# Ledger of designs, part 3: VH-VL binders against q9umr5

Target 1, 268 residues: q9umr5
Amino acid sequence: SYKPVIVVHGLFDSSYSFRHLLEYINETHPGTVVTVLDLFDGRESLRPLWEQVQGFREAVVPIMAKAPQGVHLICYSQGGLVCRALLSVMDDHNVDSFISLSSPQMGQYGDTDYLKWLFPTSMRSNLYRICYSPWGQEFSICNYWHDPHHDDLYLNASSFLALINGERDHPNATVWRKNFLRVGHLVLIGGPDDGVITPWQSSFFGFYDANETVLEMEEQLVYLRDSFGLKTLLARGAIVRCPMAGISHTAWHSNRTLYETCIEPWLS

## First folded at step 1 (VH-VL)

Design n1g
Fold by OpenDDE, look of step 3:
Structure n1g (fold): chain C 268 residues (1-268), chain A 123 residues (1-123), chain B 112 residues (1-112)
Amino acid sequence: as target 1 above (268 residues)
Amino acid sequence: QVQLVQSGAEVKKPGSSVKVSCKASGGTFSSYAISWVRQAPGQGLEYLGYIIPIFGTANYNEKFKGRVTITADKSTSTAYMELSSLRSEDTAVYYCARTQYDILTGYSDHDYWGQGTMVTVSS
Amino acid sequence: DVVMTQSPLSLPVTLGQPASISCRSSQSLVYSDGNTYLNWFQQRPGQSPRRLIYKVSNRDSGVPDRFSGSGSGTDFTLKISRVEAEDVGVYYCMQGTHWPYTFGQGTKLEIK
């Protein structure tokens, strides 16, 4: 029998967005129990990410307990960060494949339709003024806003991304690393035509330097220092990178070719 | 000029609910957070919570244990504070206050206040 | 919760003389962005609070220069260089760094 699959949605999503994915899984892996978690849907996805992590944890614990052989996670967009944090705080998770589906794993820094909608008067270069304020971290988007021009503010004010990345020292860094390393495979999916994740390489733990040059995962301090286990995972062959062009952000979970190439191989 | 205009005085029985409104004008409603603060007669100021209208998200002082609900209507630039299960100790003047929440100018908290709404709870 | 402690609670002052109000927080009010979100409010009799000072030492528009704020970390002071009749009221410090936000007890300024 196939291991259960747990799906975590992204910003402003609902379970309905994953109807095609469910169809694909059912066709290729019949009998798979797939659970799309209907938590923090729609506007509620703007809640602080740590609050979301706690909510999702309560939901996945019973599922994991009923699946001693392990489970797979498919986590889309913002959900990918929620799942990474979830795996960091859980010392007893049994996740085989963690599939990060077009997630801003190294953060977000760019003007998108999402930002324009949420911040009508926003300029990418000025969002730090809100996101790194006392009130800014009350919103999920700000929890992973990563301004490369204000790295000091990011490192000090980010209450989520900087912590799960181990970029800011905290008492749980060692334990979180240990917990995250329990994952069997980390499958990173994204692509250059996404249009939302900025830069798109963030889905592969790449990101801007101070000159907005995109550096790869292996050039990031979090990798070099192995702050949360990326270097260790890569060394043991546990990281899979699956880039694909021609897919927009809202289509990652509904593309059959993408599913067959990047998702299906890791659901067995 | 920014103005916050609140609804009129209320007299309520214990156990009932009250809903106070705060209409903002003179600025961009989406750039504001609206806070609610109360002051019992002859006492100091106590924070209830706030809302960011553009997000529709609110944060509450846990002291009130779910009795407070803050909402906002962006179309009318109006925020609301509802307090349920009223008690005599809820008798106070309730104020709304604005926090500037602007991308360009940054964060400026509680720079404008409403005129206050007296809520009296008596049997 | 962060406790804000003001002193004195009652402040009788002669017209034209200076006044000083202290505010102490139970923990540092320095936020991760480097700012200290300490405000001073004036509440005249029968009126709503009015912000005088924000971020420790910045005066709001229309606030006379006889008002000044200072301090850092956990200790803050509001000073009035020359008290006028219109300054009668209750003054509050407020911290906006730690949720939930909290106020001092208030200092009642009166004319002798």
Scores: ipSAE 0.021, ipTM 0.576, lowest interface PAE 5.7, mean pLDDT 92

Design n1h
Fold by OpenDDE, second read of step 2:
Structure n1h (fold): chain C 268 residues (1-268), chain A 123 residues (1-123), chain B 112 residues (1-112)
Amino acid sequence: as target 1 above (268 residues)
Amino acid sequence: QVQLVQSGAEVKKPGSSVKVSCKASGGTFSSYAISWVRQAPGQGLEYLGYIIPIFGTANYNEKFKGRVTITADKSTSTAYMELSSLRSEDTAVYYCARDRSYGELYPTYMDVWGQGTMVTVSS
Amino acid sequence: DVVMTQSPLSLPVTLGQPASISCRSSQSLVYSDGNTYLNWFQQRPGQSPRRLIYKVSNRDSGVPDRFSGSGSGTDFTLKISRVEAEDVGVYYCMQGTHWPYTFGQGTKLEIK
């Protein structure tokens, strides 16, 4: 039988957004138990990511317990960060494939509709003043805001991304790395036509340097230092990168070609 | 009980500016967005803009072409709406309204309204 | 800008009879978060507007159950099951999905 699949949604998503994905999975992998977790839907997705991690943890623990052979995670957009954190804090997870579906894994630094309505007068260059404030970190979007021009503020004020990345020293860094490395495969999916994840390479742990030049995963300090296990995962062939063009952010979970090419192979 | 109390009526000359205040009481000011709406005599409602006091960020209806400035003072739980280059057509009752929840930073709740401030622009 | 069109603009009603106000938007009011930010406001003579309904069908506290909101996408309705004297005033729909937020023209409810 196929391993159960757990789906974690992104910002402002609901289970309805994944109806096509469910259809694809059922069609290609009949009998697969797919659970789309309806937690922190809609505006609740703005809650602090650590709160979300805790909620999702409570939901996935029973599922994992009933699946001793392992489970697969499909985590979309913001959900990808939630899942990575989840795998970092869980010392007993049994995730085979962690599929990061167009997630800002290395953070966000770009103007989006989400940011515009939340910060209507703020350009991305000024959002650090808000996001790295005490109040800013109460919003999920700010938990993974990564301003390349204010690295000091990011490292010190980011209450989520900097920690799960191991960029800021903390007592759990070693343990979190160990836990995360329990994953069988890390499948990174994203593409240049996403339109929301900025830069789109963030889905592959690429990101801006101080000059806003996009560097690849292998050039990132978190990789070079193996702060949370990327270097180790790559070395053992556990990282799969699946870039695809022509897909907008809201279509990653509903594109059949994308599913067949980037998702389905890892649901065995 | 949450209340919004606005400043008194204003009479202004064309070309001048008016600044209306809206003081919040009975709640946490920083947990809400404050919206501004106006109503010309015998006319409908028109949305001007809103501010998120905790962030100090405001959004304006571009119809006003930069004539509107919305600010907030967290220390006094007061929001302000300033309209410059006043015209006769700016004669209206100006309302402030508070959003119900900060979790939805769309100033669309507007469940609490001020009493309104009449601004008359006449030569 | 999103145009909100109310109908009728004038609504004479006999006491105790039902009333219905339509509000149509020029485009869908469904936001990316799945919510539909359509509000209904009541403005009694000489008073500030009062929100009656938010997100299409949710009544505010203190709003009588004779008021109800319904609709989806671009078509919305405010219903009053039994009109009372205190219901006299102007009713406005408002969309909060698309910036800038916009109101309908208003519907003036009067007693015959």
Scores: ipSAE 0.018, ipTM 0.559, lowest interface PAE 5.7, mean pLDDT 91

Design n1i
Fold by OpenDDE, look of step 3:
Structure n1i (fold): chain C 268 residues (1-268), chain A 123 residues (1-123), chain B 112 residues (1-112)
Amino acid sequence: as target 1 above (268 residues)
Amino acid sequence: QVQLVQSGAEVKKPGSSVKVSCKASGGTFSSYAISWVRQAPGQGLEYLGYIIPIFGTANYNEKFKGRVTITADKSTSTAYMELSSLRSEDTAVYYCARGSPEYSGYDLSFDLWGQGTMVTVSS
Amino acid sequence: DVVMTQSPLSLPVTLGQPASISCRSSQSLVYSDGNTYLNWFQQRPGQSPRRLIYKVSNRDSGVPDRFSGSGSGTDFTLKISRVEAEDVGVYYCMQGTHWPYTFGQGTKLEIK
């Protein structure tokens, strides 16, 4: 029998968005128990990410307990960050494959058409004024806003991303790293035509430097310092990078070719 | 000169709802947060919640247990505070206040206040 | 919730004399960014509150020099070097570090 699959949605999403993914899984892996968690849907996805982590934790614990052989996680967009944090705080998770589906793993910085309805003006250069405040951090988007021009503010004020990355010292950094390293495989999926994740390399733990030059995962301090286990995971062959072009952000969970190439191999 | 102009006084029955408006005159809500604070007669200030219009969502003081709804219309630069299931103890002057990141650094700030709206709840 | 405690609650002052108001928080108001989000507000009779001080010691524009804020962690003070007639009103401290934001009880300043 196949291991259960747990699906976590992204910003402004719901379980309905994953109807095609469920169809693909059922077709290729018949009998798989797939649970799409309907938590923090729609506007509720703007809630603080730590609140979301707690909610999703309560939902996945019973599922994991009933699956002693392990489970797979498919986490889309913002959900990928929620899942990474979840695996960091859980000392007893049994996740085999953690599939990060076009997630801003190293954060978000950019004005995309997808975000323009939220930020009608050129907010890219000014959003730090809101996001790195106590009240700004009450919104999920701000929890992973990563302004490369205000790194000091990011490091000091980010209440989520900077912590799960181990970029700011905190008492739980060692334990979180240990917990996260329990994952069997980390499958990173994304691509240059995403149009939302900015830069798109963030899905692969790449990100801007101070000059907005995109650096790869291996050039990031979090990797070099192995602050949450990326270097260790890579060394033991546990990281899979699956880039794909020609896929827009809202299509990652509904593309058959993407599923067969990047997702299906890790559901067995 | 930017001002926050609130709607007029309200008289309500217990169990009903009231909706107070706060319009930014001479400016927009861009990059601002709007907070709502109330003050019962002869009493201190109590924080209700705030909205960041750009995000389109609000945070509430849980003390009000879901009775408060804060919304914003960016097209009219107007914020709203609705309080349902009104009680006599809800009688107060309700204020809106602006938070300005540009001025205060990274603070909700409350650097600009509306004139207040008196809401009276009586049988 | 963070409790803000002001003292005194009533402050009669002679014109020209100094005044001091204390505000204590139930926990530290230092945020992760290093800032302390403590504000002071003045409310004159029949008027809306007006912010005087933000982040412990920064005066808002138009606030007279006779007003000053100080403190750190959990203990804060608002001082008026020379009280004037226009200073009559209620003063509130407010913390904006911890959700939900909370106010002190208020201190009523009156002229003797």
Scores: ipSAE 0.172, ipTM 0.684, lowest interface PAE 2.9, mean pLDDT 92

Design n1j
Fold by OpenDDE, second read of step 2:
Structure n1j (fold): chain C 268 residues (1-268), chain A 123 residues (1-123), chain B 112 residues (1-112)
Amino acid sequence: as target 1 above (268 residues)
Amino acid sequence: QVQLVQSGAEVKKPGSSVKVSCKASGGTFSSYAISWVRQAPGQGLEYLGYIIPIFGTANYNEKFKGRVTITADKSTSTAYMELSSLRSEDTAVYYCAREYTSGSYHPDNFDYWGQGTMVTVSS
Amino acid sequence: DVVMTQSPLSLPVTLGQPASISCRSSQSLVYSDGNTYLNWFQQRPGQSPRRLIYKVSNRDSGVPDRFSGSGSGTDFTLKISRVEAEDVGVYYCMQGTHWPYTFGQGTKLEIK
């Protein structure tokens, strides 16, 4: 039998968005028990990410307990960060494949139409003022806002991304790294036509330097220092990178070709 | 120069509601929090709550929860404070004040104030 | 809520003489970032409050150097080295460390 699949949605999203993905899984892997977690939907997805991590943890623990052979995670957009943190704090998770579906794994720094209704126009250069405050850190978006021009503020104020990345020292860094390394495979999915994740390479742990030049995963300090296990995972062949062009952000979970190419192979 | 300009004085009956406005200028409204403080005649200052306009989220002093609603219009850089179920003890000058943040620290509290709005509640 | 206690509540002062106002908090005002968010406000008759001091000892722009703030933890002091006529008004301490923000009772400074 196939391992259960747990799906975590993204910002301003809900379980309904994954109806096509469920169909694809059912067709290609009949009998798979798929659970789309209906937590922190819509505006509630703006809640602090650590709060979301705790909520989702409560939901996945029973599922994992009933699946001694392991489970697969499919985590979309913001959900990918939630899942990474989840795997970092759980010392007893049994996740085989962690599929990060167009997630800003290395953070977000960009204005997009998707966020335009929430933020005023052209706020990218000024968002650090509010995001790296105690006020901002009460919002999920700010929890992974990564301003390359204000790295000092990011490192000191980010209450989520900087911590799960091990970019700021904290007493749980070693344990979180150990926990995260329990994952069987880390499948990173994203692409240049996403239009929301900025830069799109963030889905592959690439990100801007101080000159807004995109550096790859292997050039990142978190990789070089193996602060949360990326270097270790790569070395043991546990990281899969699956870039795909021509897919907009809201279509990653609903594209059949993408599913067959980047998701399905890791559900067996 | 940052300025906060509030709406004019109000006279209200008990049980009614009042809505005071606070228009901000001279700065980036989206980077501010707007707090509300009131002062009864001859009394001290009392904190009501704040709003973060960019997020549209407000937080309130528990003492006033249920009666106070703070909102903001980003397009006009205006914050609003509405107080319902007015009582005579709500008679006070209501001030808006700016809180500013530029980093990881707690905000700078109330570096700029509005001129105040007198709200009188009487039968 | 954090209780802010000022003393004295009434402060008659002779022109040119120094003045001192004490403010005590019911708990430490040291925030997690290591800063202490204690502010002093001046309210002249018929005017809005004006911030004089932030983070215990920092003067706002335009505030005369005769005003100074000091203290730590739970005990704070506002000092005026030489009181002038324009200093008449009510002074408030305020803590911004703990939610909700709270003010002292106010100290009314008057000229003798």
Scores: ipSAE 0.331, ipTM 0.727, lowest interface PAE 1.9, mean pLDDT 93

Design n1k
Fold by OpenDDE, second read of step 2:
Structure n1k (fold): chain C 268 residues (1-268), chain A 122 residues (1-122), chain B 112 residues (1-112)
Amino acid sequence: as target 1 above (268 residues)
Amino acid sequence: QVQLVQSGAEVKKPGSSVKVSCKASGGTFSSYAISWVRQAPGQGLEYLGYIIPIFGTANYNEKFKGRVTITADKSTSTAYMELSSLRSEDTAVYYCARQDYSRGYEYGPDYWGQGTMVTVSS
Amino acid sequence: DVVMTQSPLSLPVTLGQPASISCRSSQSLVYSDGNTYLNWFQQRPGQSPRRLIYKVSNRDSGVPDRFSGSGSGTDFTLKISRVEAEDVGVYYCMQGTHWPYTFGQGTKLEIK
């Protein structure tokens, strides 16, 4: 039998968004128990990510307990960060494949049309003022806002991304790294035509330097220092990178070709 | 000059709801957080929650168990605080305040409304 | 929730004399950025609260220099070097580090 699949949604999302994905899984892997976690939907997805991590943890623990052979995680957009954190704090998770589906794994620094409706009067360059305050950090989007021009503020004020990345020292860094390394495979999915994740390479742990030049995963300090295990995972062949062009952000979970190419191979 | 002007006093029955407004002027409304704090007669201050208008959602003190709703209208630079299922112990002066956290630190003037007295009585 | 404990709750002071108010938090107020978001508010009779001090020791604009804040971690103090008649009111400490933000009980300063 196939291992259970747990799906975690993204910002302003709901379980309904994954109806096609469920169909694809059912068709190609019949009998698979798929659970789309219906937590923090809609505007509730703006709750602090640590709060979300706790909520999702409570939901996945029973599922994992019933599946001693392991489970797969499919985590979309913001959900990918939630899942990474989840795997970092759980010392007993049994996740085989962690599929990060167009997730801003190295953070977000975008001013796209997708975000403009949320920030109609703000610019990308000024969001650090709000996000790197105690007030802003009570909102999920600020938890992974990564301003390359204000790295000091990011490193010191980010209450989520900087911590799970091990970019700021904290007493749980070693343990979280150990826990995260329990994952069988880390499948990173994203693409240049996403239009929301900015830069799109963030889905592959790439990100801007101070000049807004995109550096690859292997050039990132978190990789070079192996702060949360990326270098180790890569070395043992546990990281899969699956870039795909021509897919918009809201279509990653609904594209059949993407599913067959980047998701299905890791659901066995 | 930043000013916060609140709506007038309210008298409500238990079980009803009250909605207090706070109109901000003299600054950029969307760039700041608007907080709501209340003070029962002769008592201290209690934090209800705050909203960052550009985010369109508020952070609430869970003590109020979902009875508080804070909203903001950016077009009118007005924040609102609605308290439902009113009880006698909700009798208090309700304040809106704008704290200057726009630069990542708590510096600059802290602006408060004049307060709105809400009386809950049978 | 973080509990803020002030002492004393009542503070009678002679004009021209110094005053001191203590505020203790149930846990450290140091935020991840290294700042301590401890504020002091003044509420004169019949008025809205007014912030005097932010981040432990910084005076807001227009606040007389006779007011000073100090402390670290969990212990904080507001001092008035020379109490004036206009200083009559209730003073509150407030922590802005941990949500939900919480106030002390208040200290009522009166002139003897």
Scores: ipSAE 0.652, ipTM 0.856, lowest interface PAE 1.0, mean pLDDT 93

Design n1m
Fold by OpenDDE, second read of step 2:
Structure n1m (fold): chain C 268 residues (1-268), chain A 123 residues (1-123), chain B 112 residues (1-112)
Amino acid sequence: as target 1 above (268 residues)
Amino acid sequence: QVQLVQSGAEVKKPGSSVKVSCKASGGTFSSYAISWVRQAPGQGLEYLGYIIPIFGTANYNEKFKGRVTITADKSTSTAYMELSSLRSEDTAVYYCARDKGYSLEYSTGFDYWGQGTMVTVSS
Amino acid sequence: DVVMTQSPLSLPVTLGQPASISCRSSQSLVYSDGNTYLNWFQQRPGQSPRRLIYKVSNRDSGVPDRFSGSGSGTDFTLKISRVEAEDVGVYYCMQGTHWPYTFGQGTKLEIK
């Protein structure tokens, strides 16, 4: 039998968005138990990510307990960060494949429709003043806002991304790294035509330097220092990078070709 | 510590406009919302609107039917409230207050207040 | 607009005795994020308003623990365990959940 699949949605998303994915999985892997977690939907997805992590943890624990052979995670957009954090805090997870589906794994620094909704007149260059403010980190988007021009503020104020990345020292860094390394495979999916994740390389742990030059995963300090296990995972062949062009952000979970090439191989 | 200092009392004729200033110090100005609340003599509090200086986004209580304009100068950490077409019923103490919320839909309240500006509208 | 109704409007209290102010909203103040944006303000004579409580039950810094807020949905209460002379003033509830934000009528606390 196929391992159960747990799906975690993104910002302002719902389980309905994954109807095609469910269809694809059912078609190609009949009998697979797929659970799309219906937590923190809509505007509730703006809640602090740590709160979301706790909620999702409560939901996945019983699923994992019933699947001693392991489970697969498909985590979309913001959900990818939630899942990475989840795997970091859980010392007993049994995740085989962690599929990060167009997730801003290294953070976000770009104007998007989401930002326009919250801040109609906001600019990317000014959002640090809000996100790194005393209350900014109460919003999920700010939890992974990564301003390359204000690295000091990021490192000191980011209550989520900087911590799960091990970029700021904290007492749980070693344990979180150990926990995260329990994953069988880390499947990173994204592409240049996403239009939301900025830079799109963030889905592959690439990101801007101070000059807004995009550096790859292997050039990042978190990799070089192996702060949360990326270097170790890569070394043991556990990281899969699956870039694909021509896919917009809202289509990653509904594209058949993408599913067949980047997702399906890791559900067995 | 955070302080909001408002401009002095105003006496205006009906039909004219008044512009009250609110200078913030002791904290970050641009990232906070500045709200305006007024209180007629012996009456309760009434919300006028707010501005988020960093975004320049202002929202107004529709009761004032476009008579209120709220602006902010980030360079001087000063917010302004202009009320046009003044009426006698606009006579009130006008307060600026800091709001730690920046949502267009909710407010966490006001943790710091200005000292208030008395605006008197009389013939 | 959401109507905030306070009761009583006048509250004479003997020094050292407890006081209670009720605030009722015309609709639920629970926001989509699960928070309830209900605040309490104190305005002493001749002074600017001062926030005492935010999000129903959280005291601002410097607010004595004799002040407490409670409630949910549409019904809220501000309590003063032991009224002191400095507590004289007008108290307002305010909802920040629904635009436009609205205040109660105010409750005037006086010493008997």
Scores: ipSAE 0.000, ipTM 0.505, lowest interface PAE 11.8, mean pLDDT 92

## First folded at step 5 (VH-VL)

Design c12
Fold by OpenDDE, second read of step 6:
Structure c12 (fold): chain C 268 residues (1-268), chain A 123 residues (1-123), chain B 106 residues (1-106)
Amino acid sequence: as target 1 above (268 residues)
Amino acid sequence: QVQLVQSGSELKKPGASVKVSCKASGYTFTDYAMNWVRQAPGQGLEWMGWINTDTGNPTYAQGFTGRFVFSLDTSVSTAYLQISSLKAEDTAVYYCARNYRFGSPWYTYFDYWGQGTLVTVSS
Amino acid sequence: DIQLTQSPSFLSASVGDRVTITCRASQGIRSYLAWYQQKPGKAPKLLIYDASTLQSGVPSRFSGSGSGTEFTLTISSLQPEDFATYYCQQLKSYPTFGGGTKVEIK
């Protein structure tokens, strides 16, 4: 039998977006119990990410308990950050494959439709004024806003990304690292034609330096310091990178080729 | 099974120093940050800061910088609080307290506490 | 810093009484609130975390409710061992405690 699959959606999203994914899983892995969690849908996805993490934790704990053999997580866009945090705070999770589907794992720094909707009068270069305020941090998008030109503000004000990355020391950094390292495989999916995740390499823990040059995962301080376990996972052969071109952000969960190439192999 | 055992009561004169110990047992010491909380006689609880038991990095609350030093001896699963240049207002019970694992991501609830150490500063 | 104000500071009650303690935060703290019980000469004991979740081993007569800026600790039926001082604690930012509520025997 196949291990259960838990799906976590992204910003302004819902379970309905994953109807094709469900179809693909059912077709290729018949009998798989797939649960798409309908929590924090739509505008509720703007709630602080830590609040979302707690909500999703309550939902996944019973599922994991009923699946002692392990489960797979498919986490889309913002959901990928939620899942990473979830795995960091859970000392007893049994996740075999964590599939990060076009997630801004290293943060977001771009004027996307998602950001324009929420901050119509804000530019990328000025969003730090809002996001790195106590008020801004009450919104999920700001929880992973990563301004490379204001690193000091990011490190000091980010109440989510900087913490799960271990970029800012916190009381649970060590145990979170240990918890995250319980994952069997970290499958990172994304691509250059995403159009939303900026830079798109963020899905692979790449990100801008102070000159907006994109550096790879292995060049990031979080990797070099192994602050949350990336270096360790890579050394274990537990990180899978699956880049794919020609896929827009809203199509990652519905593209059959992507599914077959990047998702299906890890649903055993 | 989890226990935090602190050193005994201290009586000091103003200007002296004191070092309070907190020995942990029943769990992996380096997995949980250690906090220090002060309680003056008849008063409430005051968070002093925390120390990363893995890296040894201390963080001090406002008002507890300078004379207060957190340290570790991981070989014996022990955290220390040193107070220098003691003042009468430092008279209080000092607690070590372990982080609750599943609390807030940044700060924590305190699930286990030491029994407290009374430090009395009098001339 | 976030200030927590508990009310009342003192409460006299009898065994079997329903006791309610309030904690108000100076700003919204979501559910990032804990409750502790402290008996004389003893360390505080965690009762409730995340505003409403009972710590393991805590009797069910204890309950917590609230979110944002208003929180309540309730003891449905006060027992002899419940006479103590109770503290609320927030940890949205630097941990701060309420001033405490001493529950005394009437």
Scores: ipSAE 0.100, ipTM 0.675, lowest interface PAE 2.2, mean pLDDT 93

